# Designs tried in a protein design chat: VH-VL binders against Protein ULTRAPETALA 1 (ULT1). Part 11

Target 1, 237 residues: Protein ULTRAPETALA 1 (ULT1), of Arabidopsis thaliana (Mouse-ear cress) (q8gza8)
Amino acid sequence: MANNEGEMQCGSMLFKQEELQEMSGVNVGGDYVEVMCGCTSHRYGDAVARLRVFPTGDLEITCECTPGCDEDKLTPAAFEKHSGRETARKWKNNVWVIIGGEKVPLSKTVLLKYYNESSKKCSRSNRSQGAKVCHRDEFVGCNDCGKERRFRLRSRDECRLHHNAMGDPNWKCSDFPYDKITCEEEEERGSRKVYRGCTRSPSCKGCTSCVCFGCELCRFSECTCQTCVDFTSNVKA

## First folded at step 15 (VH-VL)

Design y6 (from x4 with light chain H33Y)
Fold by ESMFold2 at other seeds, look of step 15:
Structure y6 (fold): chain C 237 residues (1-237), chain A 121 residues (1-121), chain B 106 residues (1-106)
Amino acid sequence: as target 1 above (237 residues)
Amino acid sequence: QVQLVQSGGGLVQPGGSLRLSCAASGFTFSDYAMYWVRQVPGKGLEWVSSISWSGGSTYYADSVKGRFAISRVNAKNTMYLQMNSLRAEDTAVYYCAKEYERDSNEAFDIWGQGTLVTVSS
Amino acid sequence: QPVLTQPLSVSVALGQTARITCGGNNIGDYNVYWYQQKPGQAPVLVIYRDSNRPSGIPERFSGSNSGNTATLTISRAQAGDEADYYCQVWDVSTVVFGTGTKLTVL
């Protein structure tokens, strides 16, 4: 058991300080290096997130849309798709980091060092499976008092709660799913109504994430609203 | 019928301003990114600017950044390019274009007829 | 910033095969698009993502992309193929066009 500590790699050992110079958002963790990253779609805008690089060669991307939760980990390829570039399939060149104030694609950075080393070992299956879509928080207004209540859109269940609330023309504070409240409860202050869980891009519609018109988490095949119908019919194999 | 109809070009002195318009019809304008691409007479194509479906994100070539402003009004199916501090090298035919629906916004399938902008003293 | 270099002109005999190249460092790592532009007209998309044809583009138009060269191939060239041709890529957050090639059908 004590032998395993000699095999653990500290985040500070992954890259020299010089290799990370002028990168935005650098955070050196216990077993990873984290940097700010993004992907650009002219249709939907910039998606901004955090990239974690592990000594195993794993790459994990988390969107700011979902605060402090590992359940929203995405592969770079999934992040590229989430950003609205689903047919491009060129994530090494399309996912960027900020170095010296400029967007630099991952393929031109040292950040792929461990990923590239891992790929030379030949076994890639099962490491890139499973990605999550990040969604911003949304607000639903009470039909009685006009106060707005915050909905978290981190999971399919939470997206369903928001979707159903948006479809209810008589939605009231008493229908709030996270707490038992009434119209008496104070509304969040206007300065604090920042959308959590994703960037404040105006391209983030209702139950959709910041940079996508919809995904499998926030669209429901059994729902008859036009948005869900359009997504379901337009998604092909 | 899907089309883009442009207006607003002409002759202007260096340092002057013009606003180009691009009116869309025959498709759901608010679903797509829109683009401006220019072509100096006798020369090649150069991307100038792009705007997201809602107008919330804008992008510019380095040569025009800070001088040009792209905008759209989805209720009017119209995109605009405000060009300020014009220079002689901005002389070109300006095309508006729509992103190709069968691709992740890397191509342009419908183009306007082009509008000539001439910057000369 | 990247430069996509195309030959200034290419000539082809009627009925023969024309090849128009688009050169760039590691262009095979990009998706390449091709446009046809006839005099006084707006460009028309003829190839997307290296080798795919939009509806209405004849099968005699084809594309390939590997290494440092993307190629537009026009089989059985017709007089109506005489035009300028541009390649295009996406570069991080910008659009880059090639320098353009004038195809002359003899």
Scores: ipSAE 0.700, ipTM 0.875, lowest interface PAE 1.0, mean pLDDT 80
Fold by ESMFold2, fold request of step 21:
Structure y6 (fold): chain C 237 residues (1-237), chain A 121 residues (1-121), chain B 106 residues (1-106)
Amino acid sequence: as target 1 above (237 residues)
Amino acid sequence: QVQLVQSGGGLVQPGGSLRLSCAASGFTFSDYAMYWVRQVPGKGLEWVSSISWSGGSTYYADSVKGRFAISRVNAKNTMYLQMNSLRAEDTAVYYCAKEYERDSNEAFDIWGQGTLVTVSS
Amino acid sequence: QPVLTQPLSVSVALGQTARITCGGNNIGDYNVYWYQQKPGQAPVLVIYRDSNRPSGIPERFSGSNSGNTATLTISRAQAGDEADYYCQVWDVSTVVFGTGTKLTVL
């Protein structure tokens, strides 16, 4: 049998065509698959949105929050709350997609494959005794060669190293804090970059379920960079 | 003080129609989803239908879809269930219910007294 | 949607502990609700979201939910606890009730 499952782009082979068959609103992007999703409240009706699934395990939901923001990106848990299900806390069963005209909960779909794999890796990463939160790995680009290097954000010290690297306009591979490397070291392939931990979705004005993007481990009140200033402004200091 | 008072019901022939009413008092009716749940005498509970706070969204069990229509008039603090094309298996006590305040639309705390609907030749 | 299977009947001696089960595949992934119904009366909510009691429900009533089984526990059973008991879950956009259990207090 031919190995062509249609003309899928290289970085978008997250799912076989048969796995997405009959799903509504499928759109294959650069390194994600997007589908229609929703969550039902008998009080308020159906909330409808778009779910993006990434190879990192990240899940992004864009909702139709008004006024003025089409780009409010939520975690599935935040979307469940947005739909009016504030106390349920069962998003895997309460967020649905449409398959063959029927509402099917995410827990019964293949769409959680990468999320589940990422969650397993996070639980196996037991390196930080003082940090109980598995913060997402981040990447910093070398100013000399453009290669990206993985930063592990498991403790406040590691988060500080990443924060300082992001603020350094001349950061290069030799500045990498975890291993002594040079630009000669091979970069991780894009398809093998797996993210674990919390998502970074921007806040959306007018959305009642605005989500704080960042955490106390990775944002610093004494720092004047825009990212830390924005975090402090969005949280009761 | 919080109360749901039902009216309607009775004996109807197969293929007939009936409208049930549920009048609310003691709470702000327009803040809540409302529900119909039925019970065949001596048997278990079955969810029938739900309606959003404004009436803009309605939901039905597969067993009644296309035959029953839920509605509400918030100015009258009253919910209705229009039952058409009635069948013998629709014979039950019908309860109206209010969603529970401490739950995100998953449970019911206040129930009406129940109305018997009998579908028989 | 899930099938919620309950035993048809459960008996308990006065003052002892009764346990009523609600079985379903992966029911631990749902929030489970319990209702008490006495003859000729409408149901009364006795447990919400697995283990919480509404106001006015005595501490003798408790609940748990994990794996494939949710359990309603009634300690120090009283004659007034004799009733039918139903579990319930939310499934996507619908409400599903269990098959019901008649509790008899001996």
Scores: ipSAE 0.688, ipTM 0.870, lowest interface PAE 1.1, mean pLDDT 80
Fold by ESMFold2, look of step 20:
Structure y6 (fold): chain C 237 residues (1-237), chain A 121 residues (1-121), chain B 106 residues (1-106)
Amino acid sequence: as target 1 above (237 residues)
Amino acid sequence: QVQLVQSGGGLVQPGGSLRLSCAASGFTFSDYAMYWVRQVPGKGLEWVSSISWSGGSTYYADSVKGRFAISRVNAKNTMYLQMNSLRAEDTAVYYCAKEYERDSNEAFDIWGQGTLVTVSS
Amino acid sequence: QPVLTQPLSVSVALGQTARITCGGNNIGDYNVYWYQQKPGQAPVLVIYRDSNRPSGIPERFSGSNSGNTATLTISRAQAGDEADYYCQVWDVSTVVFGTGTKLTVL
């Protein structure tokens, strides 16, 4: 017989009902579970937000700590820093949720289940290939307005998009591949450009073939990937 | 010169009250969290209470919650600890401390000289 | 709330290396701080975030933290290093100190 409730309720299948008992602010979405979370700074007090847990292992936090908050979606590490713990770098123990009226750090909850599973998959993949775990997002500047736009180097295709954009001397904001934007869109503020890497998402593998900045200066001089070979072949002498 | 000068300790009977003061100088007092840490003679350190830069958030160890009240008056560069319903186990040297500028609220770099509080009949 | 267990005492010969441990379940997941306290004085911060020295602390003071143990290491021990030493962590919204270790320089 058909079990369409079980298969079509991906968000509701992420955790057993018992695992979420007594948690504050639980909301189940189509492909995520959301809970109230926070982080404490004795200087600034408690910052309060919403944590979304995805089956991919991604964790997203949206700020509710000020009226009309306009912060972008944050990683747990960025939320820890935003909350006033700029140098701590221990978000698993410093970001908490409320269970039974008590602050409980994420590291002692089931909420990290998918994050931890994704971390194990990423680690096994990297060991097999010898690839680096840490990848940096990179920026490409618009030829018309000078604004810089973030490229996510989390997949082979995304690395290729960045590689091609760096090779285009007339690249413009309208060429941005992730969203429809123009030069009128606001640039990321400088403090946000600090968040360059994918070290906080265990599902991020980055480009496994190469990271190229041009045919004359290939970052991986021993790299034989076709992307790097093609780029080198197409550059003038 | 950054310093914290304490006052207000002494001898008190069980059930009594004392108010400790901690006067700050040499830094912008209103930028920082402030702390009380106590030490029973011959024993280790115990965090007691913390207060945010504005005084809007306060934190207490379970052993003193409901009996002690931390406060600050930024215009006077002074922090206070109001201690009520004192017990013999509250006997200790009380230190005030300033958060370490280079480490997000997790450490204390400047400490007061300490004030002895003795609770006995 | 974690309990941070330190040995009651540690002895070191002048000029030798002392190691003071701070034990706690998964303490490697915390930032560990170390304080030196001499008799009649307030504590002094000597290590922050596991292994960093504040300005003015000699480089012979060092720290490490992994697994269930954090360690303060004092190389070329001097008579002036004789003191009590406390480890400390941040736990969710509270501050927790270790039990303390008396270092004796022989």
Scores: ipSAE 0.689, ipTM 0.872, lowest interface PAE 1.1, mean pLDDT 80
Fold by ESMFold2 at other seeds, fold request of step 21:
Structure y6 (fold): chain C 237 residues (1-237), chain A 121 residues (1-121), chain B 106 residues (1-106)
Amino acid sequence: as target 1 above (237 residues)
Amino acid sequence: QVQLVQSGGGLVQPGGSLRLSCAASGFTFSDYAMYWVRQVPGKGLEWVSSISWSGGSTYYADSVKGRFAISRVNAKNTMYLQMNSLRAEDTAVYYCAKEYERDSNEAFDIWGQGTLVTVSS
Amino acid sequence: QPVLTQPLSVSVALGQTARITCGGNNIGDYNVYWYQQKPGQAPVLVIYRDSNRPSGIPERFSGSNSGNTATLTISRAQAGDEADYYCQVWDVSTVVFGTGTKLTVL
């Protein structure tokens, strides 16, 4: 109850004063910092908006380019496109803020701090393979045909889907959660199954044999992961 | 046929003025941003100025800001570059250009033939 | 604004592959455009957005862009490919050209 405001980061704590120095349109909100931003189209001119930066890594832009935009929130990518740069797809370099009277792209500012931190934590990143936090892909065999289907283990939800499939002694291809498939679908070639999106290499730190998130049962009898052992022991206590 | 036809170059003394013209045909001129790019003979390309579809927004390289003025008259399908307070370093071939893939606004697909401006005392 | 550095010249034997580089800090975060300019002529766009060809540009022209280097590749070089080549990026609200490379076909 009384601790809810203690869990919300105050906007004044997101950036040091010197990090925002000379930046135009700075407004510190309850849980965000807002600045004036824009995107330039030589065809249409400058689109001007307000960018809000949240500790979660979310970025919101309220476009001021037309009356219809006053009530809508945009991602930076949508704002770039809305500004007339529909094919560029480089919002980090094309969306700018004003620092010391000059247009400075977001990529050269501290404003992406929380966005970048959030991206490093994301297991379902669209930007890289072998992200810092990842678990190996795993395979579940069909009880009917014996074909194996690849499960991605990048998020807690994906790990739970895999755990549930491993716990089902009658799991079939038709139970595959990512696509509607049957036993007639071709299985991956065996030579490709060795590549599981995370290896034993020094650059991959994900669990290589198991994962357990709030599950009362470890998905593998041979699991040595201390997190899974601790969780199952504590659940049974 | 899509084309840009330029005129208005020549010799001028330092401190003088010239106006360049760029006449468009074969496309809807008022849909596009237009550009001036210059090239010192035997050297590289340098962006000079650009203008929005309506003429409401103009952009300049730092080297010409305050001295050059870009404009357009859409009814005449013509863009202009007024060059004032000319300096020796402004000597170049000046090209007009049309933006490529109008949504991206990052490149140029149609160029004029070039107009030589020589600033010499 | 970024500085786009190109080699002053590149030579290639007829029928061989030429590679022209465009160096810039984090140029892989930009869309890169390439222009061909023959003597006495206006530039011609040959690659847009790193790797795409405008209509009428031969498949021998290709491009790539990653890290600090963008590359224009001309396979099976022909005498008609002898020209100056410029890379170009969009930088916030300005246009920046590379320093230019003279390609000589031997």
Scores: ipSAE 0.650, ipTM 0.853, lowest interface PAE 1.3, mean pLDDT 80

